# Designs tried in a protein design chat: VH-VL binders against q5slc1. Part 16

Target 1, 112 residues: q5slc1
Amino acid sequence: MGALRGRWAEEEALRFLLGKGYRLLWRNRRTPFGEVDLFMEKDGVYVVVEVKQRASARFGAPLEAITPGKVRRLLQSARFLLGRDDLPVRLEAVLVHGTPKDFRLEHLVLEL

## First folded at step 3 (VH-VL)

Design p16 (framework fv_cixutumumab)
Fold by ESMFold2-Fast, scan of step 3:
Structure p16 (fold): chain C 112 residues (1-112), chain A 120 residues (1-120), chain B 108 residues (1-108)
Amino acid sequence: as target 1 above (112 residues)
Amino acid sequence: EVQLVQSGAEVKKPGSSVKVSCKASGGTFSDYAISWVRQAPGQGLEWMGGIIPIFGTANYAQKFQGRVTITADKSTSTAYMELSSLRSEDTAVYYCATGYDEYYYGMDVWGKGTTVTVSS
Amino acid sequence: SSELTQDPAVSVALGQTVRITCQGDSLRSYYASWYQQKPGQAPILVIYGENNRPSGIPDRFSGSSSGNTASLTITGAQAEDEADYYCNSRDSSGNHVVFGGGTKLTVL
């Protein structure tokens, strides 16, 4: 994606999660294991959130699958950012379908 | 509160390159989308490209693809636009502009502009 | 060519209402922003996200959209509103920023 693409989707995902009582700790962090879109906290649990966007419903490709390898890399990124591996961490995704004027969100908990 | 400070005017010969800087002061540099927009004398605004420093990926308008390079140095909070193979038609005022997260394709902070003259 | 089309010029009498339009298919999907530019100055953002005003922008400025058209309305135009007005938005791919050609507003 280009440098400016997907930023609105991440902002909408963040707004959605803040409305659900999540607290933002870090945004757009890069680690040796990949990037973390949103690093959040809710009810004493750290949450790594992957944001995925499909720009058009008419001729969009399917959203990229979140594989077991991706889930492991997100967990490794969380541990790297926290500097510990004994803290409770949950992995989640927000899928953003559509465009800024007409979009829908799906919120998923990713299994470890 | 962020302010953008651009480098000074340049006079260049055809076929050379120019590199314009845009330094962000105040606010968090890496979270902004930074665009470069030019305006030839008496003409309209033309988007050249943009970068979000944290993504490390620049995006360019088709017209400038292959001639423009946009980079960011997070350690100095400075974005750069380098335009190569200059022609007299590249004479323009070059602006950097940024939109905060809620304005990423609307730009609420602008540099004062850098005049680039290509002649001789 | 530009994906966003504006008329080159428009006039309004002092105190009257003027509407400046921006047209393009991407406006069905993406919001337009509007900029005011006076000679020798950088543009200033006057409307974003359809109808939001940045701090310091007078309430006589408003935005609207319908289908593939976005509009900037100035209600009760003042002499100081004489300027060039540009719309911008995303292209149909969402990957690039595009500007309209600009509209020169003359306040008579």
Scores: ipSAE 0.034, ipTM 0.670, lowest interface PAE 6.1, mean pLDDT 83

Design p17 (framework fv_cixutumumab)
Fold by ESMFold2-Fast, scan of step 3:
Structure p17 (fold): chain C 112 residues (1-112), chain A 120 residues (1-120), chain B 108 residues (1-108)
Amino acid sequence: as target 1 above (112 residues)
Amino acid sequence: EVQLVQSGAEVKKPGSSVKVSCKASGGTFSSYAISWVRQAPGQGLEWMGGIIPIFDTANYAQKFQGRVTITADKSTSTAYMELSSLRSEDTAVYYCATGYDEYYYGMDVWGKGTTVTVSS
Amino acid sequence: SSELTQDPAVSVALGQTVRITCQGDSLRSYYASWYQQKPGQAPILVIYGENNRPSGIPDRFSGSSSGNTASLTITGAQAEDEADYYCNSRDSSGNHVVFGGGTKLTVL
């Protein structure tokens, strides 16, 4: 719609997390360290969520694994958006497998 | 809101190649799926291929495999479509079009089209 | 390719409802989008992702999907709706985009 055009996997990931009691703070925010897909909060912890699709959901392109460098950049982005570095932040990923009419989600906590 | 600006009309000889450009502005170029779609005079729309710049990979319709090359230059926010071994049947309007994800939201922004005429 | 099939032409009287259909096995897995094209113009997206309208598209346009069939419905057709309508989706492999052959809508 007006907020999320052509990103069905990210929208489904958002619906899934909202159903689990997550609160959306920002989506698709750009920082000096990179772009954050979803920035959320759950039980007082701030969560940066990376959304990834399996190849069948787009042009068959493989999506790269989330690397230690990407993890560090996402944490730096979270601290930048919060304006503080003393708040609890964690990284999570939602993997979307399949097609818009027939998909499953895998929800992961990233630790590195 | 993203806009797509295409290069100007081309007249080419059979057997030559043509390279059409599509410059994106007003949005996040790297995250957009960019497709190339052609339409011969009086005919329907035909998808040639597409690219998502952040994945650095392109996909092509089987009919054009081996003749079409789609590339993207993130530094200039420009996508390119090069078609080789041109025939008179390649005379068409060539469009670039974008949407974040063609599976769900469709191609919501189109360039004005580039007319390519193949004649001897 | 013949992955998505549309009838070549359909007519509707002013103010009446018309339904344009698109058929193909890939539609069981992937949503169809619909485009309106008038002579000399680039296509305009009118419906995407089952039944969503881009900003500026009149609410008389709606979409639906069931099994291997997707439909575009125009309720209360107006003269300005006279155009060619194309569906598109993915092929059965999911690796390629495919357009239907197009349907010419005449508003009588």
Scores: ipSAE 0.024, ipTM 0.645, lowest interface PAE 5.8, mean pLDDT 82

Design p18 (framework fv_cixutumumab)
Fold by ESMFold2-Fast, scan of step 3:
Structure p18 (fold): chain C 112 residues (1-112), chain A 120 residues (1-120), chain B 108 residues (1-108)
Amino acid sequence: as target 1 above (112 residues)
Amino acid sequence: EVQLVQSGAEVKKPGSSVKVSCKASGGTFSSYAISWVRQAPGQGLEWMGGIIPIFGTANYAQKFQGRVTITADKSTSTAYMELSSLRSEDTAVYYCATGYDEYYYGMDVWGKGTTVTVSS
Amino acid sequence: SSELTQDPAVSVALGQTVRITCQGDSLESYYASWYQQKPGQAPILVIYGENNRPSGIPDRFSGSSSGNTASLTITGAQAEDEADYYCNSRDSSGNHVVFGGGTKLTVL
């Protein structure tokens, strides 16, 4: 329920990304354009990570909820948090399928 | 390894607030979960909430939402639990406990507890 | 009413095996952890993530799960195992941690 639903999924997504050498800068930051789940840095690039949870391991498909409007809002949120619009920003998603007892992760780069 | 040192016993009047501290030493503070768990005399354990400082967001049990605030100060490696609008039913031992998270990896290091007595 | 149900008391003879159970709908989706508490002391984690033992916990302690039930098994109970045992897990929403009511283990 609410924003707290799937906190285990965000925790697992963060652990996964930290294990891949990502560095956490901010978590659950509210901006005028919406909330950023994870704001990270990897190899000199700022990364906005959207975490999506689905209780079913099958698709139809958390990707269908990541609309062009959502992509635009994530970019606006990143620039608001950075205070600049000239820095490299990448959008990524971690999709968490299932429950804590049985889950898998998909890590995706979202095209701008 | 991590040690947790809690603030001393408190005696409070109904309607007041109490703020208990929990200082971590001997380990990495930021990425571990810090939970607050209370136990009334002769009763069981009750999870109040927790925070992972690196995540920045506290999570509260439904019963305590609106009355409890959990915070962490990374510069002093200290977590706090503030409980407002105290009632006699809030008389309990309050523990802080830490682990990699408050759920899956469990709370493997505990403070000794802080006794809070609410009486007129 | 609690979301995780434990029997309030159980007894076991010295050297015998005892199973303490925790029941709740959320246990189908979320792992249980187990804590031992002796009078006047803080709890000690004995099992986490359903069936993992922390370093320093004797191998006579084990955990298991089936459906909506989690179990703590003590094989060859010792006198020092006499204590209260609590399970915990997530509630049905997955948003909160909840404890069971506790089981008092008496070693005869």
Scores: ipSAE 0.013, ipTM 0.611, lowest interface PAE 7.8, mean pLDDT 83

Design p19 (framework fv_cixutumumab)
Fold by ESMFold2-Fast, scan of step 3:
Structure p19 (fold): chain C 112 residues (1-112), chain A 120 residues (1-120), chain B 108 residues (1-108)
Amino acid sequence: as target 1 above (112 residues)
Amino acid sequence: EVQLVQSGAEVKKPGSSVKVSCKASGGTFSSYAISWVRQAPGQGLEWMGGIIPIFGTANYAQKFQGRVTITADKSTSTAYMELSSLRSEDTAVYYCATGYDEYYYGMDVWGKGTTVTVSS
Amino acid sequence: SSELTQDPAVSVALGQTVRITCQGDSLRSYYASWYQQKPGQAPILVIYGENNRPSGIPDRFSGSSSGNTASLTITGAQAEDEADYYCNSRDSSGDHVVFGGGTKLTVL
């Protein structure tokens, strides 16, 4: 995987969220529990955003959900980055389907 | 905002290696993608590879795979490009360039270039 | 650069409009950026993300795209616009940056 592949998807996800009033705090942070793509704030709530890129979807293929293990690791990463576990944190995902000129976004709130 | 300062000109013998540096100042080093682009005399621009320091991994053009190594040192805000097994056709000006996101924003800041001459 | 094709040369009369084109299948999917290069100088970004101008780039520079073609348009060409112009984008895989071969613009 090249380092530059997928960067556009994360940038489009960021642009989309900024347009919805989210504020960027950190990007691409590595923690003992894994990597956080985007760490945002919206209405006083901290938001960990996982960005998933799909170059194409085959007809009828199920969307592979972010696993419970990944959700747990994202939450632990958020607590690690904040240095606190008493602040409101929300886990979200942005799924980016396609290429820079022809894509669609799905914005999901992840439930634990 | 960000400025890129490259190391000075080099004259190298065939078969040797050259390592060119690119020091970023005035901006957040880790957040920018840094590319290396070369231009042989009278020829066009050729992308060699790039690195996003925050990811810690580099991506290379297939033509240079195995001969080029791109690295970044966050503590000194410096990117490096090392090209090995030098040949006469490697004589060129080597540029480092950066932009917030190269796929969309383009390479909006360029170093002045480092001339590398491969000669006996 | 076989991925992105530019005509090697184009001419325009002072004050007239010129269009420089860049063709490649990846342009259906990825945006082109455009660079101006004068002799002995590093390239300068003039257009990115289809039609965005960096600060300090004159309004006479604009970009557009349709299908597999991206274009740089200079309206009211000035003598100082005489330069080499390069497009760049991603290759079809999206993994690599590629440049077009460059177009030499002569202002008559």
Scores: ipSAE 0.029, ipTM 0.663, lowest interface PAE 5.6, mean pLDDT 83

Design p2 (framework fv_cixutumumab)
Fold by ESMFold2-Fast, scan of step 3:
Structure p2 (fold): chain C 112 residues (1-112), chain A 120 residues (1-120), chain B 108 residues (1-108)
Amino acid sequence: as target 1 above (112 residues)
Amino acid sequence: EVQLVQSGAEVKKPGSSVKVSCKASGGTFSSYAISWVRQAPGQGLEWMGGIIPIFGTANYAQKFQGRVTITADKSTSTAYMELSSLRSEDTAVYYCATGYDSYYYGMDVWGKGTTVTVSS
Amino acid sequence: SSELTQDPAVSVALGQTVRITCQGDSLRSYYASWYQQKPGQAPILVIYGENNRPSGIPDRFSGSSSGNTASLTITGAQAEDEADYYCNSRDSSGNHVVFGGGTKLTVL
């Protein structure tokens, strides 16, 4: 445990979001509804960020794996971590396509 | 711009432990990856391990697993490297270094180094 | 054995081009970074992410890679370039950082 194998994509996603003015609140938090990769805040809105790494060069294809059920569980996870359900929460994904040596990022807002 | 200040030289006996500190200033400490790299007299650079405070865990080179511990104190912006069961072969200059966001992209800021001498 | 290998020494005439190489299978998947070290000093990062230069590093320094080999090229070597040069990258597992053994560059 403790190895950073496979965590480079999450690290790149975090760096990218920090560069966009996001603030990190928590990472890799487990809840009854699942694990939250990054829990961030931007302009007073709380943001749950799902990070997905794919070896594919096709953008958008990995988002097809984020079902309405998964979106609902991520929102429930955010409410659980905040301890309330009246705060503004967005669900977002950062897709990392490629390998550490050659990658591209795609940042998606998940609409409910 | 981040700067790193390391603790002073140490002289230790075999079998003891040493704890070297590395205080960061100028920049967001928790977002930087801190590595510990040593260099024995006349020899090359050897990575011991590193910590990314945001991730909360440290990674160690296999050679040092079990006798090195790397920690970070976010309240004082200080990283520590503790090496136990010291041997004469541990005599070296110990550097802390930080990367832009991760040691995967290179370490662009280095401390001046802490000399640790292990002798009886 | 060593994950990354470098020749221990290389020389170049003043004003000429020199190439320092670093070899290891992990370089097929991970970028190499390069450090310059002069006696009594901490290392200085000269190239990261294969071919990016930190602010203040002269443009005569460049990086490249092909297959399992990464290279640092110094075009128009100057006297002050005489130093030890180390490559680093990740080991084959991707979990650790490893350094090459270092190359001593002599500028004639």
Scores: ipSAE 0.008, ipTM 0.585, lowest interface PAE 11.7, mean pLDDT 81

Design p20 (framework fv_cixutumumab)
Fold by ESMFold2-Fast, scan of step 3:
Structure p20 (fold): chain C 112 residues (1-112), chain A 120 residues (1-120), chain B 108 residues (1-108)
Amino acid sequence: as target 1 above (112 residues)
Amino acid sequence: EVQLVQSGAEVKKPGSSVKVSCKASGGTFSSYAISWVRQAPGQGLEWMGGIIPIFGTANYAQKFQGRVTITADKSTSTAYMELSSLRSEDTAVYYCATGYDEYYYGMDVWGKGTTVTVSS
Amino acid sequence: SSELTQDPAVSVALGQTVRITCQGDSLRSYYASWYQQKPGQAPILVIYGENNRPSGIPDRFSGSSSGNTASLTITGAQAEDEADYYCNSYDSSGNHVVFGGGTKLTVL
């Protein structure tokens, strides 16, 4: 397993995607259009990954919604980071439910 | 395999600051969390904070918030811990520690420690 | 610290079993890791993720957890096991690491 982590949910999301053959390009990049949690590549497609965490009812709040405005800002962020707008880009989310001892991941392709 | 090499012992005056370095070799620096842990003479281990270099953002224990700064330089594979406004009770051995993907939770690689003495 | 509580000292006779405990509310959610420290040395990880041993750690070391308590058990204690033992885990937020106060193990 991996190192002791300060941001466990994003680390788990990254580990999961790396295990599925995704390649990491950038992490936690701020652009004029917003912040990108993970910027990855898979099968020639560039992927912006939004990581969202919900702790159990004992510890945390509900997951923040992903809105159409957020989707547009993430796509603009991707094109800004790539310096091109002719490359295939898609948006995905990894939802992390629970705590490090007991969590589940949901992997979603965003179609907003 | 990751190895951590820390800078040498320091003697500082009260009110000054100290900056300790921790150079990683042998593994992938950017993805591993690096923690700073101190131990005063005859006392227990105390976590000060940590950084995952590719995030660029550090986490700090509440006790050290405002006095500690943890940074990482990916180009030199080196993490730093700077502690300001030093007091005599900051006299301690300061460790950096990390793991790698062989161990999910824990700090399995430790530097040898840097002794910081705060005296007049 | 106050978040994870350990007894300060424990003794065990050579060849006997000893149990070192760590208590804290965050242990209901997060696994504990255990570290051994001998005088003049950096800590050594002996257990992580409840009951996993790093390579090179003897099988007499084991971990368990229940509710708000994590335990390190040494079955058939050896003289070389005399050391300080520290538990650590995340705090309730999952963002900060907290150590227990340490337990000094004496092997008689």
Scores: ipSAE 0.007, ipTM 0.578, lowest interface PAE 12.9, mean pLDDT 80

Design p21 (framework fv_cixutumumab)
Fold by ESMFold2-Fast, scan of step 3:
Structure p21 (fold): chain C 112 residues (1-112), chain A 120 residues (1-120), chain B 108 residues (1-108)
Amino acid sequence: as target 1 above (112 residues)
Amino acid sequence: EVQLVQSGAEVKKPGSSVKVSCKASGGTFSSYTISWVRQAPGQGLEWMGGIIPILDTANYAQKFQGRVTITADKSTSTAYMELSSLRSEDTAVYYCATGYDEYYYGMDVWGKGTTVTVSS
Amino acid sequence: SSELTQDPAVSVALGQTVRITCQGDSLRSYYASWYQQKPGQAPILVIYGENNRPSGIPDRFSGSSSGNTASLTITGAQAEDEADYYCNSRDSSGNHVVFGGGTKLTVL
């Protein structure tokens, strides 16, 4: 359904990355290894971006950690979408804390 | 500077479909969010849905889910709204409107509207 | 069934100040925008992001927000301000846009 609760957070994360010179290739793509929120390119590097939203504890569950297993599955998803293994790939996350009237972004490069 | 030009008035029969177009000029088309808003005679504004062309996705108000389809053609900078299974209650002026990145919750540019009349 | 509530009508005398209100729980989390609509015309955005004015909108228009209420204030109302005013915001999910029912402003 197009009415998922986290849509505004993904939209804000995308706007932020576009402002930093990233280019969007695909969004919300499903692979055998999981879902990719944003698949982007910057300076010749292909970037898988995981978007996580955290609302106040009284209004939602705690932010789920991005585990080493998730990192490996995101890399596998990137290779699957590209259809080749020789291209540079980076994994990143944008954490969106709060609500539209009071939020902040953290932009992280995930270690492999 | 950005302008939205909508297609002309339509008269439709109940049960048919209507497809309204909205052509954007000026600015970068893919950077805009395009919404469709309707207004029945003497009534208020009602959001039907929108598309974020760069995200390749559309989102619809619950009331219109299953009847409305919003699409965008980036090569012609044109958005479309198709409403199916028309009823007399769908008689309204249909507007397209754009929300630039700096107006995340505001629709800063509006088309002039397309009148759709559904006659029984 | 409407998530944002506006009074249907309000009046103000020429040169006086009027406040139009919009109420809904989503306004605790999301900004309201305000639109002016005159008969036979498309709406015009007058305030967005709580209290920002688009280029060309007179400074007599301002916005404010507290709790579940957003307000549009017109200071020193002019005859040309007579119009319908709509608020909009996001619903509680943040994924849909919702409009208020509109307020007809009469300038006496």
Scores: ipSAE 0.006, ipTM 0.605, lowest interface PAE 9.0, mean pLDDT 82

Design p22 (framework fv_cixutumumab)
Fold by ESMFold2-Fast, scan of step 3:
Structure p22 (fold): chain C 112 residues (1-112), chain A 120 residues (1-120), chain B 108 residues (1-108)
Amino acid sequence: as target 1 above (112 residues)
Amino acid sequence: EVQLVQSGAEVKKPGSSVKVSCKASGGTFSEYAISWVRQAPGQGLEWMGGIIPIFGTANYAQKFQGRVTITADKSTSTAYMELSSLRSEDTAVYYCATGYDEYYYGMDVWGKGTTVTVSS
Amino acid sequence: SSELTQDPAVSVALGQTVRITCQGDSLRSYYASWYQQKPGQAPILVIYGENNRPSGIPDRFSGSSSGNTASLTITGAQAEDEADYYCNSWDSSGNHVVFGGGTKLTVL
C-alpha cells in the first residue's frame, strides 16, 4: 500500500534500515511489474525492500506471504528502476507485526 | 538539538495563498519529522500535516487535503507550508514543530509561530 | 473533531494532585503525548510515548494509559502549572495526527 495507508509501518521499517546503514534511493515507486515500497543501497549493493504489515490479533488476519512470483517481480522492478540488469540487487523484506504501541520487526533476505 | 525559526506575520486577502517557512538549525534536519499545527484565536491546536524529509512524502490532515502543500528543502534545512484558497476561518497562528522519532508520538521543538490574518 | 476527547476545564488546589484525561479508540493502538500551553506562547511537550518526560520537565508530571484512555497526572501542582493541556495521538487509521480539544487547568 502507498504512504497514505500503513504509513507508520513503512516509516518504522525505513528508520530501522537507515539505522543499519542502508541509504534510501526511492520510496513507493510504481513500475510495470508492480510497486516498490523501499529501494535502498548498502555496501555497493542495491536492495529492494518489501514492507508487510500484520493486523492486530483482534482481526485474526494472517501475515500475507511473499510468493516466488512476487520475488521475481521485485527483481524486475529493480532492474527497471536502475535501467540496467548487470548491477547486484538483493531482495529483502521487513515484516511488521502488531501496532505502533506494540510491534516487532523481522528482517528477511528473499530468494528467487 | 534543533531550533526552528519561522517567517514573519502575514496579512492576506480571501482567495489568496500564503507560504510560511520554518528554518531548522542544529541537529540532523533530514531525519526529523516536521509538523505544521495551527491555532485560531481562542481555539485549540489543529494538525495540518507533516513531512520527514528523508522519506520524501508529506502527510496531510483530511480537512486540508487539496489546499495545503508541505515541502522541505534539505540544502537550506527549511520546511514550507503553503495554504491556498484562504478564508477568514484560516486566520490563526501557524506553528512548525519537530522531533526525531516524534512524528507519531510528539514534537519536542516548536517555532514561535507565524500569525496569518485573512481579511478584506 | 471528537476523535480525542478531553474535558474543557479542571481545577486543582496548590500542592494537590490533578489528573487530566484523554479518551479515544485509537489510544488502544497508538501512544499519547501531552503539551502544555500558556497564553501567548507555543506549546511545550511535557510527556511523550505515554510516560516519558523530555529533558527539563519536572518530575511531578507523569503519564499513563489504560484501554482507550490516556492520562496526564501532576502530583503536587504548582502555580506555574496553570495552563491549557492538549493530548495528541494518531487517528484510528494511523495516517493522521490528532489533538484533543484541550483542558484548561486552574490552580487555586
Scores: ipSAE 0.017, ipTM 0.608, lowest interface PAE 5.2, mean pLDDT 83

Design p23 (framework fv_cixutumumab)
Fold by ESMFold2-Fast, scan of step 3:
Structure p23 (fold): chain C 112 residues (1-112), chain A 120 residues (1-120), chain B 108 residues (1-108)
Amino acid sequence: as target 1 above (112 residues)
Amino acid sequence: EVQLVQSGAEVKKPGSSVKVSCKASGGTFSDYAISWVRQAPGQGLEWMGGIIPIFDTANYAQKFQGRVTITADKSTSTAYMELSSLRSEDTAVYYCATGYDEYYYGMDVWGKGTTVTVSS
Amino acid sequence: SSELTQDPAVSVALGQTVRITCQGDSLESYYASWYQQKPGQAPILVIYGENNRPSGIPDRFSGSSSGNTASLTITGAQAEDEADYYCNSRDSSGDHWVFGGGTKLTVL
């Protein structure tokens, strides 16, 4: 169910974000605090992007909340990759609903 | 560009285990998922499982769950497939394969195959 | 596995067009890839993502899909196209890869 098994979902999320002016710095990085799907930059701010994939394309399905623990792990992963804790980091998610032939994206800003 | 090099042929006894290696070169090992596909003599292709090396996450086909273990060693850019409790019907050529995006791009790069013969 | 079904054999005359088909419910949700395999060799990806060709694959190879059916078309078949062709996609869960049974193409 997860983004780990949906590499196509990461590709679509990346294409979407590149189209919005994001710049890719690193992809699929493992840290002591967890895995980072996409590590990007936009307007001088570093962005950690969590990609989540759901097989159902049905609209109206409840959106899965990203827990405080996940947010904390993503932020710690960003600081680890940067080697610093004084740089602006934003946490975002791209939710990919459906399958390669029929999907929709939802882009969320989790923390500024 | 990625190339895959597999270990050499094996002859095994029924009930034993075999571990086949697949070394990647010419690209970033962690950028790709690696699949294991086998082919018995005169038969078709059969997917056994795959691994995403950076996450150490493996998926297995239902038929092989409990008998197959797929692992990856990022320091040597090598994936492994270990099949236990070998039977004569496990005699096959075992391939490793990789590609950019499993749903869109398919398995673009294949190893040459490792022949495993199970007999006594 | 019965997830993806292919005819076991098909023939085509030199220079003519042949269509190899793959059928399965998962193809309504997931794209098919096609592989060519010649005796003693590893498979070669010839089509991915419905109708994309990897670098080096001749333009006579094309793919299409409609509903639960995917097709590989070879226009102007050549002797070197004689091989086994396998379709590949995901199972209905999306968690596993599944191959079709393969189609042996004979070029007459």
Scores: ipSAE 0.007, ipTM 0.639, lowest interface PAE 8.3, mean pLDDT 82

Design p24 (framework fv_cixutumumab)
Fold by ESMFold2-Fast, scan of step 3:
Structure p24 (fold): chain C 112 residues (1-112), chain A 120 residues (1-120), chain B 108 residues (1-108)
Amino acid sequence: as target 1 above (112 residues)
Amino acid sequence: EVQLVQSGAEVKKPGSSVKVSCKASGGTFSDYAISWVRQAPGQGLEWMGGIIPIFDTANYAQKFQGRVTITADKSTSTAYMELSSLRSEDTAVYYCATGYDRYYYGMDVWGKGTTVTVSS
Amino acid sequence: SSELTQDPAVSVALGQTVRITCQGDSLESYYASWYQQKPGQAPILVIYGENNRPSGIPDRFSGSSSGNTASLTITGAQAEDEADYYCNSRDSSGDHWVFGGGTKLTVL
């Protein structure tokens, strides 16, 4: 169970990125290294987007760090999906705090 | 644009099972979340469960836990809903539905429905 | 009873405004979507995400929410709007979808 959990947060992240000129290539793809929430393209660069959600009645909780291990697994997943490792991939995150009626987004680029 | 094509009507006996299919065309099957919704004669809509095909995992409404199984076959772009231990109150039209892209918050694409009649 | 509650019937005169309501605790956290269903047909999505219209849905349809209540408003109702209307949202856990019981709209 849980396959449909979190769809709203991913949809809000997707809408936000589409509004910024990103193009959706794939969503919710499983790889041996984990799952990729959104695989996008922006200005000819492939972008793996990790969507994190924190359901909270209160905004302003500290930002949860994305670990180096998660960054590495996202990169490995991108290479697996592309079928090659010589293409540039940008790793990004969209953090969704709250619920559909009361949320805020934080968008950040992850370092390789 | 995605289209959903459902299998034909079924007449079943109490205690048996029924398996309804939903074939997606016109889009990328694995990118969709597919829900199953039923409607008994003269009654309202009732969500039974759904699946995201790429994860091969399903989520079920509590009322149907243990009786419903939702599966997907990526190679044929087809989702299935199997309901077991049928009773007369399972007589209904069974719909598959999906939302893609900006509409996944709402189910904007529906199959035409499959009538299942449970007779005694 | 259902997690989302709708009145079973409402009437509106041709050209007038009608508001159909949906009530449930989860609506404090999750937006409702609205479906129109005519006899013998599959439902059609008319509003999603509070007040977004799918392509092809007339401007006379709008959505709103306040607290635990979501509303579908039809401004200047037409004969073709006669149908059953269902609200749909998440349950309190956020894990499952739930429909309201439906409201039969009669026009004139």
Scores: ipSAE 0.006, ipTM 0.588, lowest interface PAE 11.3, mean pLDDT 81

